# VH-VL binders against Arf-GAP with Rho-GAP domain, ANK repeat and PH domain-containing protein 1 (ARAP1): the designs that were tried, part 13

Target 1, 186 residues: Arf-GAP with Rho-GAP domain, ANK repeat and PH domain-containing protein 1 (ARAP1), of Homo sapiens (Human) (q96p48r954to1139)
Amino acid sequence: ASMGDTLSEQQLGDSDIPVIVYRCVDYITQCGLTSEGIYRKCGQTSKTQRLLESLRQDARSVHLKEGEQHVDDVSSALKRFLRDLPDGLFTRAQRLTWLEASEIEDEEEKVSRYRELLVRLPPVNRATVKALISHLYCVQCFSDTNQMNVHNLAIVFGPTLFQTDGQDYKAGRVVEDLINHYVVVF
Short names: E, the ipSAE of ESMFold2; O, the ipSAE of OpenDDE; V2, 0.75 times the mean of E and O plus 0.25 times the DockQ between their complexes.

## First folded at step 5 (VH-VL)

Design g40 (from g2 with heavy chain Y55W Y102F; framework fv_gevokizumab; at its last look DockQ between E and O 0.04; V2 from the best seeds 0.00; counts 0 for: pae O 11.5 > 2, placed apart)
Fold by OpenDDE, look of step 5:
Structure g40 (fold): chain C 186 residues (1-186), chain A 119 residues (1-119), chain B 107 residues (1-107)
Amino acid sequence: as target 1 above (186 residues)
Amino acid sequence: QVQLQESGPGLVKPSQTLSLTCSFSGGSISSGDYYWGWIRQPSGKGLEWLAYIYWSGSTSYNPSLKSRLTISKDTSKNQVSLKITSVTAADTAVYFCARDEFYGYFDYWGQGTLVTVSS
Amino acid sequence: DIQMTQSTSSLSASVGDRVTITCRASQSISSYLSWYQQKPGKAVKLLIYAASSLQSGVPSRFSGSGSGTDYTLTISSLQQEDFATYFCQQSYSTPYTFGQGTKLEIK
């Protein structure tokens, strides 16, 4: 696989989730939920790069072992993968509609809008968003230990998922909303 | 400054066990960032990777020599060791200790120690 | 095992020359390729990793390129201290394997 491959061109698991995402999320769930600053802290650049290369080469053959890979390298690899998606996780076509949805004041209306937008995503993207948000919801459950509450995670993943480099606060709002309303949106 | 220093017997008789030790300075071998390995070079020949050990104790061996190799570490002494059993003249080489930055490239090497197998 | 081949065992050059050393793998190694410099009586030195990444502290006159099975180490302007033996190594899979080396000598 090339670095420019779309999400749908990745090795996919049974639930239409890219194996590369599953590997990273699974490892962090097992080893990183209580890690202080998880997803905020950056891994070592060379290790992250090589891990990501390995995952892109053949995610199915990569076996992350507890205690051998630093969680920050894995988390950095995941963020970089998501950031570097050609169309982004929410696709170029739907990007603005997601950001606009974050401006809806009525919470019930906003939740309904997010549900509608999820249905418009390609199946692989929809499955990946659900898996990622579910994972982040789990991460924030340990915020007393890892210091990553919903807001902190949104600060990190907003720019990552919408490729905004932190310039658009609406990106963070979308992620924050999805985590906060995970149970009713998904 | 990271430094590795190999030590060995210099001369070993055939069928005996060769024991090598690598002393590490400038850090700790207990760091989770690195593997520690051995590479050898027969005279006039290329380099041959032998084995590595991770801080957790995980090991890997060259399949061609696996049955004869044992790599271990002593964190209290900040040392990595290699044993080669049933040595022959083919085991005559300069033996290097090296640090593996997790993904298979070696960023620090010792100067090597010559081991000659002869009766 | 993956075999690494350096077609040139010895190369003569002069200070200031542009020098290229090639390395070929028996199969694709997906840029998991490193270059080392060896001098008598000194520790082996890592120059390039991941095919094209320059190791910290290594002069910028050294560069690496290539993909798939074919890789190249380039010295843009040879210096006196660069006369040495150079090895490639694949880290795509264990056992890790090295090329036989290319000795760079003074013309």
Scores: ipSAE 0.000, ipTM 0.553, lowest interface PAE 11.5, mean pLDDT 91
Fold by ESMFold2, look of step 5:
Structure g40 (fold): chain C 186 residues (1-186), chain A 119 residues (1-119), chain B 107 residues (1-107)
Amino acid sequence: as target 1 above (186 residues)
Amino acid sequence: QVQLQESGPGLVKPSQTLSLTCSFSGGSISSGDYYWGWIRQPSGKGLEWLAYIYWSGSTSYNPSLKSRLTISKDTSKNQVSLKITSVTAADTAVYFCARDEFYGYFDYWGQGTLVTVSS
Amino acid sequence: DIQMTQSTSSLSASVGDRVTITCRASQSISSYLSWYQQKPGKAVKLLIYAASSLQSGVPSRFSGSGSGTDYTLTISSLQQEDFATYFCQQSYSTPYTFGQGTKLEIK
């Protein structure tokens, strides 16, 4: 059971990522990779909210089954969980450092800096970033069908993960860079 | 379906305060996924972004008008409001409210309301 | 501020024509670019986001392309309902800015 809303306060799975994240990612990997506009489309507000509340109460007890949940409701629940984290996935303490790293001109130096920054994240945050970026890499592999290339995913997840007010385009660049360099970074 | 409807005074005298409201139906302005914005279009001219407000109350203003603009929300009425102080003829325009996808684009717009500033 | 320029203010075309509308940014905007359609007395409609992504419910005859500073909107086979004014907009940085518009009229 969750004792609070922070990432480290969540129920954790066998890879030390929150069960709520694993449940959503696993469902979308199984049922949503070919869904047009996945992550861009919003689910139904009431269904998304009920699903998220169930996951917050006891994620281990929630079982996502095709035909019982719409993929857009699950994707919206995941995005809202990440957006609502009190300190954010990349933490507020490291936010500016991550965003500044996106402006490094030399690509190899930028990738090296991202690796360094990943090490500085709390262990649960680091594992969750890896799991999420790995998933987004898989989603963009189906972009010819789902219409969600790396850039489109970065537009969605930049503000979501860095919890920006929509003003800071560097958040999207970080996400895009991490997906594009997934193999080397992770 | 999502719908936005602007309402405003039609005619305002110079130096007065222009007040506009936007009524939202088909959803809630309390959604954390969206910003609510105001854009204007002077007759025969291009569009100018004015302001947005996020569910949390976070705001952003066009710097060229910042000191004259106030955007606010009334969650109980599902409304967003814009106030422009000290208006001049340059503020004559059609005013639109729009839903700003927080990824930088406006996916739903109202029909617009004309405001004329004239003595 | 990033200036958005649409090189033509009006175009005349016939139903069935292929039409292209161009938009240039004063600096690179990394595909943070939207296209809108405006008809008199009607709400503005989003057509394309992220330079090339088609908004849900928009007919597939509309497409967007470009990168860096140069972007285009294409209508592959013009329909009667497509006669309108078209605007580009950058969302790379605030203040968000729009092109001056291109009015598409019946020849």
Scores: ipSAE 0.048, ipTM 0.648, lowest interface PAE 7.5, mean pLDDT 86
ESMFold2 (binder alone), look of step 5: mean pLDDT 90; pTM 0.931

Design q15 (from q2 with light chain Q53Y; framework fv_patecibart; at its last look DockQ between E and O 0.03; V2 from the best seeds 0.00; counts 0 for: pae E 7.2 > 2, placed apart)
Fold by ESMFold2, look of step 5:
Structure q15 (fold): chain C 186 residues (1-186), chain A 120 residues (1-120), chain B 107 residues (1-107)
Amino acid sequence: as target 1 above (186 residues)
Amino acid sequence: QVTLKESGPTLVKPTQTLTLTCTFSGFSLSTSGVGVAWIRQPPGKALEWLAHIYWDDDKRYYPALKNRLTITKDTSKNQVVLTMTNMDPVDTATYYCAHRGWYTGYFDYWGQGTLVTVSS
Amino acid sequence: EIVLTQSPDFQSVTPKEKVTITCRASQSIDSSIHWYQQKPDQYPKLLIKYASYSFSGVPSRFSGSGSGTDFTLTINSLEAEDAATYYCHQSYSLPYTFGQGTKVEIK
């Protein structure tokens, strides 16, 4: 089934990043960095669903254009794709190890641990994590305009990437740490 | 260096079809995200977006004029063509073609414009 | 269709003084507004994209601000070459629309 397929089963771009992720990230980078509440606001349910279905069917054929797809519909489609991955972006096998790493008190040790954990991810997952965190770093650079600082993004993407019900603060901490330490981790 | 230039007739009679060609250089419509738009400006009045075409040949038109407008491209010649049927004196305007900023809807580079007068 | 209303329609300003032009959208458009300068008998030139981001080569005296429905273009010290008509433009949704323009002249 196309819904919930693993990352390695997606159409991949030149950098081993799923085309669906690449399309959404590029569009939001070009058109959405100044949008107030980007990623926090929800898109329209029907438009988001149709876009996600099109991307799952044939991401290479989908071309996003400002004025036609609202950035909130694109951001919602991306979040839903990531949340619905059957094994998750960080994989079920490694999920708890990532969450435990967030509890390391020494920042240098924690950063080193994250770098080691990234090496253990499958190549497509690792490339996708780097692309997403790089993008979120850019989003927070515009926080004076879009109102989405590192903490706000972590609240949204922690549960999304670790596929939790929002009850686990460790998921948000991982995302926050990766954004804050992007230069040294990646 | 991005440049665009409009060409076509400067005088058209009511009911005739206007055909305008935009010839450009410094970019290609084979590049993902790129588009070209047509915008007009009646003398002394505001700018009005008419149509645009994307690198993937997808096309959009101002709704009220959709039945009168056709936009096409020739990627190998770096050209975009606009046709507008059933011209009326109210359509007298300077017609511009403009480059779209990749995936975005703003117009970063414009042609010099061509004044089209519609009169008997 | 989103209507953009600029204020004022016309402004005569003493050199070196500050010029403020407003654009109000009929609905929220986030920051998807862009500003153009059109000098007499010339084509429009992009000045500001996404409310506050200067296009390449635009002098620093031009700045933009606002979000949602209310936007401002500012020229903090008017120069002679800035005499022009200024337009706002939204790319939030089709059809794209422009404001009616604000003509700025040197007093």
Scores: ipSAE 0.044, ipTM 0.687, lowest interface PAE 7.2, mean pLDDT 89
Fold by OpenDDE, look of step 5:
Structure q15 (fold): chain C 186 residues (1-186), chain A 120 residues (1-120), chain B 107 residues (1-107)
Amino acid sequence: as target 1 above (186 residues)
Amino acid sequence: QVTLKESGPTLVKPTQTLTLTCTFSGFSLSTSGVGVAWIRQPPGKALEWLAHIYWDDDKRYYPALKNRLTITKDTSKNQVVLTMTNMDPVDTATYYCAHRGWYTGYFDYWGQGTLVTVSS
Amino acid sequence: EIVLTQSPDFQSVTPKEKVTITCRASQSIDSSIHWYQQKPDQYPKLLIKYASYSFSGVPSRFSGSGSGTDFTLTINSLEAEDAATYYCHQSYSLPYTFGQGTKVEIK
C-alpha cells in the first residue's frame, strides 16, 4: 500500500508524540502489561484494521476503554502503524547507521553513539522513540507474568521498527540495547 | 512553502570556473537534518548528482569530480554555493539545486534549474 | 557506484492504458529507490519514495513496488498529462545515482 503521510504529519500531542502512538501505548500500559505474550500475539485482522483506520483518520476522537478493545488488537495496530511509516521511526535513510552502532563492542562507546544518533533524529521521531522505548522498558519489568523479556520484545520490534523481514538480527539488537540502556541513553 | 532558485552565469568559457548560487526559502540550514544538493542534466541525458551539504557543514562530492567541486553554505542568507573548476564543453548542462534531508534520502524539492553552456 | 538500468527506454501508449517501467540495480539496495517524473522543460518531481510510498499530492494512479534489485513504477491508467520522462534514483550509498530514464509518450 502506498502511503504519503509522515510521522510529523500525524496528529501530535503536547510532547510531539503522535496521538495514535500515545493512545495505544497508554491503553496497553493500563490494560496489557501483564498480558501473556503482549506484542507477540496477533490481534484479529479485521478488528486491528478497523482500529488502525479509525486512529489514522482521527486519533483524538478515538477512546480506548478497558473491555471494549482487546489488548492484542491495540498492540497489533500500534506495530502496524510503526511498520508502515514511509520514512521509518529511526528513518530509513539512516537504518544502516543504527544497525552499525549495534556492532560497537565497547558499551560506553555504543551508548555514546546511540545518544548522538538520537539527537540527530527529527524531534517527533526522537520523542516517539523515547516514549516507545520507555514503554517497552515498563513491559519487560513484568516479564515474569507476560513472558516478554527484553530479548523477546527486541525480536518483535526489531523488524517492525526497522522495516525488515526479520533476517537481520542487528535490528533486534538495537532495540534490545535501547531498552537495556534506557536510563543512560535517554 | 519550500522554494529553491539557481543563479549564476549561463555562459562559461573552457578552463574557467563556474560559480552557481542556490537561494532557498521555506527551510533553514540551521535546522538539524537539512541538506541541499546540486544535480546536473546534460541536454537530452540523464540526471547526475554532483555534491551535497548538510546543516552541520558535512560535505559530499561525486568522486569523479571531487577535485573540481566545492560546495559551501551561508546559513544567514539561505544560500548554497557550488564552484566547479576547469569547465569543459562536456559540462554543458542544466544545473539544479534540491532539498534533501539527511534522514529522508530523497530529493523532495527542486529549483527550476539553470542552463549553463560551456563554449569558446 | 551502483548502476540503475531502466526498461524500456521509450514507450508510446494510448490513454487509459497501463504503463509499467522497471528499474534494476547492480546490487541490492533494499527499498532505497525513488521515482521522479520530469516533463519537458521542467524540473524533476518526486513521485514515489522508498519503492512503494507515494509522495504528497501524487495521483493514486501512480504506484511503485519491488525490493532488492528489481523495482517497478506503474501508471494504472495513463492520462495525457503523464507524458514525461521517468527516472529511478537510489539513496542506498554514495555516490547517489539515477537510471537513464524512460520516456513515455501519448499515442
Scores: ipSAE 0.614, ipTM 0.878, lowest interface PAE 0.8, mean pLDDT 95
ESMFold2 (binder alone), look of step 5: mean pLDDT 93; pTM 0.948

## First folded at step 7 (VH-VL; framework fv_patecibart)

Design r1 (from q2 with heavy chain R60Y, light chain Q53E; at its last look DockQ between E and O 0.03; V2 from the best seeds 0.00; counts 0 for: pae E 16.1 > 2, placed apart)
Fold by OpenDDE, look of step 7:
Structure r1 (fold): chain C 186 residues (1-186), chain A 120 residues (1-120), chain B 107 residues (1-107)
Amino acid sequence: as target 1 above (186 residues)
Amino acid sequence: QVTLKESGPTLVKPTQTLTLTCTFSGFSLSTSGVGVAWIRQPPGKALEWLAHIYWDDDKYYYPALKNRLTITKDTSKNQVVLTMTNMDPVDTATYYCAHRGWYTGYFDYWGQGTLVTVSS
Amino acid sequence: EIVLTQSPDFQSVTPKEKVTITCRASQSIDSSIHWYQQKPDQYPKLLIKYASESFSGVPSRFSGSGSGTDFTLTINSLEAEDAATYYCHQSYSLPYTFGQGTKVEIK
């Protein structure tokens, strides 16, 4: 896997989740849930880059150990990986469809719409979204400690997942909705 | 290799219904993300998207022609059928079927097209 | 619906010259523009996807650029075989629409 490769071209683990995503999410879950500003703070550029390169080269051979990697480097690597997906996590053709779903006023209808869209994602994408949102749901459970509530996470991951420059607030809304309704959407 | 081929009448009388069949190979409408569209082109004019159908039987139509269009699929035969009612000479065009993925959004593979002339 | 307006409608070009075709959308469509080549009595063929990505098998002399509302298809060093009508197409939102086309002829 290299920069420019599609999500489905990555080394896949169990349940069609890319190993690179699994490694990062797993490490952060173990070591970073209570880290103040997790996913908001940037890692060291050089370390993040090296880690990302290693993961892209052979994610299966990368073993992240507690104390050896700074959580911010790992989180930065994950964000960068997701941001750099050529087709985006939600696919290029359906980006607007997701954003539009966030504008649905009726919450039940909105949740239903998200379910529909998730089912229609490519299997790898769907699995990845589920894993990521599940992880973020866990992260926000420790918001009292890490200061990363749903809104803060949405601010970070909206632009990342939809590959925007932060100008479109709907991107954050989608992420926020998915986290808030994780139990019923997934 | 992906191939599509349009078939049906090449001459239709006004007010009659046009039925076109797209037969394809190299892909399946049982595959998630797969879609097939119909696009027409009047002689010497631009392309016009008409309808689209996806693997899960989700259908979309050009709004101005929605009441006249019906798109269906037979996955087992690798066929998509377009019906257009109340044909008019203005509907004379080359009709194409094309592959378009749900995730990709572009028409990457096309049939050769079939010229349909509406005339009394 | 989103209207795509191409410029020019027609141009006659000498081989080896650079050809530039523009497509303007009536609203922002991000990068959801695609370019097709249609030769006489042939079906349209995809050249460029999402403004700047070459489709498989497309010669390197074809390139695309742009974002938002303004897009450009460039043929660097026109070949005789490039005589065709070129169409831009948007997949941003329904209904899907095409430009009116730009006919390129060889002098």
Scores: ipSAE 0.788, ipTM 0.906, lowest interface PAE 0.7, mean pLDDT 95
Fold by ESMFold2, look of step 7:
Structure r1 (fold): chain C 186 residues (1-186), chain A 120 residues (1-120), chain B 107 residues (1-107)
Amino acid sequence: as target 1 above (186 residues)
Amino acid sequence: QVTLKESGPTLVKPTQTLTLTCTFSGFSLSTSGVGVAWIRQPPGKALEWLAHIYWDDDKYYYPALKNRLTITKDTSKNQVVLTMTNMDPVDTATYYCAHRGWYTGYFDYWGQGTLVTVSS
Amino acid sequence: EIVLTQSPDFQSVTPKEKVTITCRASQSIDSSIHWYQQKPDQYPKLLIKYASESFSGVPSRFSGSGSGTDFTLTINSLEAEDAATYYCHQSYSLPYTFGQGTKVEIK
């Protein structure tokens, strides 16, 4: 597992979710849901890089421990992993189709379109999207304490998941839509 | 139909504080993804984005003017207020407020603008 | 801060002719560029969003193209009411910036 590996080339758990993603999400769920600015704040550069390298080397052997890993280092490692995927989480082939779907004015039609698009994703990508959005839904449930509402998470994860260098309204809108409609989409 | 209207003083002396109010109808700042921006245009010159505020109260300012600008909203009154401190003659411009629909980077509906002249 | 440079600054054009206005960004902005028309003493009106997407109610003679750093607004057949100043605007990163404008007059 290296920087250039595709999502399907990662070590996978029983549910077709990359172990890297599971490790980070699980740790943040246990230790980071009330952390102010989670996912918005950056971790320490050297600690984030060392953690990410360890996870890429052998994710199954990494067990994150409170007191040894700061939640911002773990969140930064997860974001960097997703940003560095060669084909991206939503795949380059489907990127524009996902972004176009965000412009559908009828909300029920838009939700139905997202469900159809999810079926078209490779199984590992689909499982990973579901796991990540489920986690972000949980994060925004604690927004009163962590200051990360759906809009804030969309600003962070839009560019991260669609691999852009700035705010793109469509990328953020996809992420916000998926979080807001989590129950009916997934 | 979406409408916006700027109100406030048209003549301001140097060093004074400018307060402009944008009153709008046809949309609500309770709608997810909606925002209102302030843009100015010095006479005969290009448009300059100053600030915007989103429905969730996130606020953004032009960096060079950050210490002089404050943007606030009152959702129940359909108003957004811009305050700019320490006015100078170079701040003479037409000031516009503009609507931003559902996570857009563009400004689809604009107010008529109000010319603010800064002079002694 | 991303600088947008428009060309030309000014055009005087005979009705029915094609008008081309360019906007060059100082770095790649993907397709996060928008075009506005501003007639004398009026507020700006949105024409094109995200490089090539026409805004509602805009005449089909207006079109946009480009991606990355080089963008073009085209008026296929100029009408008298199209005399105005045209601005490009990037929403790729804060601060949002506008081009210096291109004034189009009827010859």
Scores: ipSAE 0.005, ipTM 0.474, lowest interface PAE 16.1, mean pLDDT 87
ESMFold2 (binder alone), look of step 7: mean pLDDT 93; pTM 0.948

Design r2 (from q2 with light chain S31D Q53E; at its last look DockQ between E and O 0.03; V2 from the best seeds 0.00; counts 0 for: pae E 15.4 > 2, placed apart)
Fold by OpenDDE, look of step 8:
Structure r2 (fold): chain C 186 residues (1-186), chain A 120 residues (1-120), chain B 107 residues (1-107)
Amino acid sequence: as target 1 above (186 residues)
Amino acid sequence: QVTLKESGPTLVKPTQTLTLTCTFSGFSLSTSGVGVAWIRQPPGKALEWLAHIYWDDDKRYYPALKNRLTITKDTSKNQVVLTMTNMDPVDTATYYCAHRGWYTGYFDYWGQGTLVTVSS
Amino acid sequence: EIVLTQSPDFQSVTPKEKVTITCRASQSIDDSIHWYQQKPDQYPKLLIKYASESFSGVPSRFSGSGSGTDFTLTINSLEAEDAATYYCHQSYSLPYTFGQGTKVEIK
């Protein structure tokens, strides 16, 4: 895989999740859940870049170990990977559709709408979204320690996943909704 | 290779119903994300989107013509059918069917189009 | 509905000259604009997707730019075979709409 490749062109694991995503999420789950400001703090640019390049070249050959990689470098690599997806995680043509779903006032209707949209995603995208949101749900469970509650994670991942500059608050709202309703949406 | 081809009557009388069939190959409406749309173009005028249908039978219509349009699919035959009721001379146009991805949003493959003339 | 207005409606251009076509949307559509080329008695062909991305097989002389409401299609060096009507199209929201078209003729 190289920069600019689609999500489905990545090395995939058994559950249709890109290995690059799995490696990062797994490492952060093991080593970074209690790290203050996880996903908010930036890693070192050079280290993040080298890691991302290695993962893109051959994610299956990359073994992340505690002490060898800083969690902020790994988290930055993951965010950058997701941000750089050509069509985005939620697919390019459907960005607005997802954002509009966040504006639904009735919570049951909103959850139903998200379910519908998730089912319609490409299998790899759907699996990746589920894995990522599940992971973020776990991260926020440690918000007392890592200072990353649902809202803070949404602020970070909204622009990342929807490839915006942070001007549209609805992007964060979608992420917030998916984390808050993870159990019933997925 | 993706191909689409429109078929149906080329002459329709006013108030009659137009039925057009799009037969395609190189893709399937059983595939997630796949859709087929109808677009028309009056002679010497611009393009107008009419309707589309996707793999999961999601349908959308141009609002001003919604009450006159029906789009259906036969996945097993690789066909999409458009019906338009109460035809008027103003509906004279070249009608195209085109491939449209739900994930992509543009019309990347088109049929050659079929000219439909509405005249008494 | 979102209205797309192209400018100009018509251009007569000498080969090898630069051609610029603009498309203005009645509201912001981010980058959800696409450009089509239609030659006489032919179906429209996709040239540019999402404002600036060339579709497969499109010559490098074609390029697109813009975001929000103002978009541009550029032909850096017009070839005789480029005589056609060009349409912008938005996929931002329903109903999907097209510009009125810009006819490019060769002098």
Scores: ipSAE 0.890, ipTM 0.936, lowest interface PAE 0.6, mean pLDDT 96
Fold by ESMFold2, look of step 7:
Structure r2 (fold): chain C 186 residues (1-186), chain A 120 residues (1-120), chain B 107 residues (1-107)
Amino acid sequence: as target 1 above (186 residues)
Amino acid sequence: QVTLKESGPTLVKPTQTLTLTCTFSGFSLSTSGVGVAWIRQPPGKALEWLAHIYWDDDKRYYPALKNRLTITKDTSKNQVVLTMTNMDPVDTATYYCAHRGWYTGYFDYWGQGTLVTVSS
Amino acid sequence: EIVLTQSPDFQSVTPKEKVTITCRASQSIDDSIHWYQQKPDQYPKLLIKYASESFSGVPSRFSGSGSGTDFTLTINSLEAEDAATYYCHQSYSLPYTFGQGTKVEIK
């Protein structure tokens, strides 16, 4: 896929997840769960860009092998892919509704609202959110080693997924809530 | 057992359109990550990748030939078709179709190839 | 587009001796290089995928190595049936490209 392609225009795998997302998540699951500062640390800019370019050209042909790519380059490529989506993972049309849902005080009502909002997402977006949050749940399970708890991951992925400049605390809260309530939301 | 076989004309006149069919067995283009490619080899020269198509109808072409190439598939018939317009004597080559396995960059199984000669 | 340059273009080698073929990419392609054998009047056959991974059924005398820009195919003990032309192929970036080939003959 070229730059600027929507999520549905990506090469898709099983369960309607973009192959780019699957490749990066699979690699980090195999090689990066115990890496200190995973997702917080930045990879090398040129290596990250080169990897992202190959994934955008033909993600299906990309082979991520342990010892060949640094985990921080792969994590940075994934974050950049998500940040650069034209309409964002949660879509521009639904962004404010997601952010306002994070302000619901009753936890059970908030969880129910997130479930409803997920159903409203396009199928590819919904599948990708589920896969990504499932992965981040696994990452935080290793927080004693990698130093990345739910809060740390939310700080990174809030701005990334909602495509903000990092000033909107509600974006982080949505991500934190989805990870904390993964079992009941998904 | 994976097999592929190219079929089509062996002689084409300059400016005509070449249509080649790849008929295969032992795999299906309904399988995620699988694809079929076309590669040609001019006599005595190196292999040239032309195009490929994936199970989800994603298509890629050699940029310099993109305006002359069309790749399509018929999953139910286990066929992939390549058309190449405005043929020229320099396009004389053996044309191969090849299988791409589950989410791979390499071509693990090839057809026998068909020599296409472009001549008056 | 990424140019793959093979060396040498041609080798004539005594049976049982070692054959080394190199492939150099015009930019880094990580391990996204694959090697094919094409015997006279035959279609190409995959030998090595992703620089060093042997394809099923390939004799153990064939091996591959390298990463980045410099790659090598090695035949440790040449057999008569190995007389062929060998090609490298990159799948790192579109358009996918092949090296010009290395012809190996038995002396």
Scores: ipSAE 0.362, ipTM 0.786, lowest interface PAE 4.6, mean pLDDT 90
ESMFold2 (binder alone), look of step 7: mean pLDDT 93; pTM 0.947
OpenDDE, look of step 7: ipSAE 0.865; ipTM 0.929
ESMFold2, look of step 8: ipSAE 0.000; ipTM 0.469
ESMFold2 (binder alone), look of step 8: mean pLDDT 93; pTM 0.948

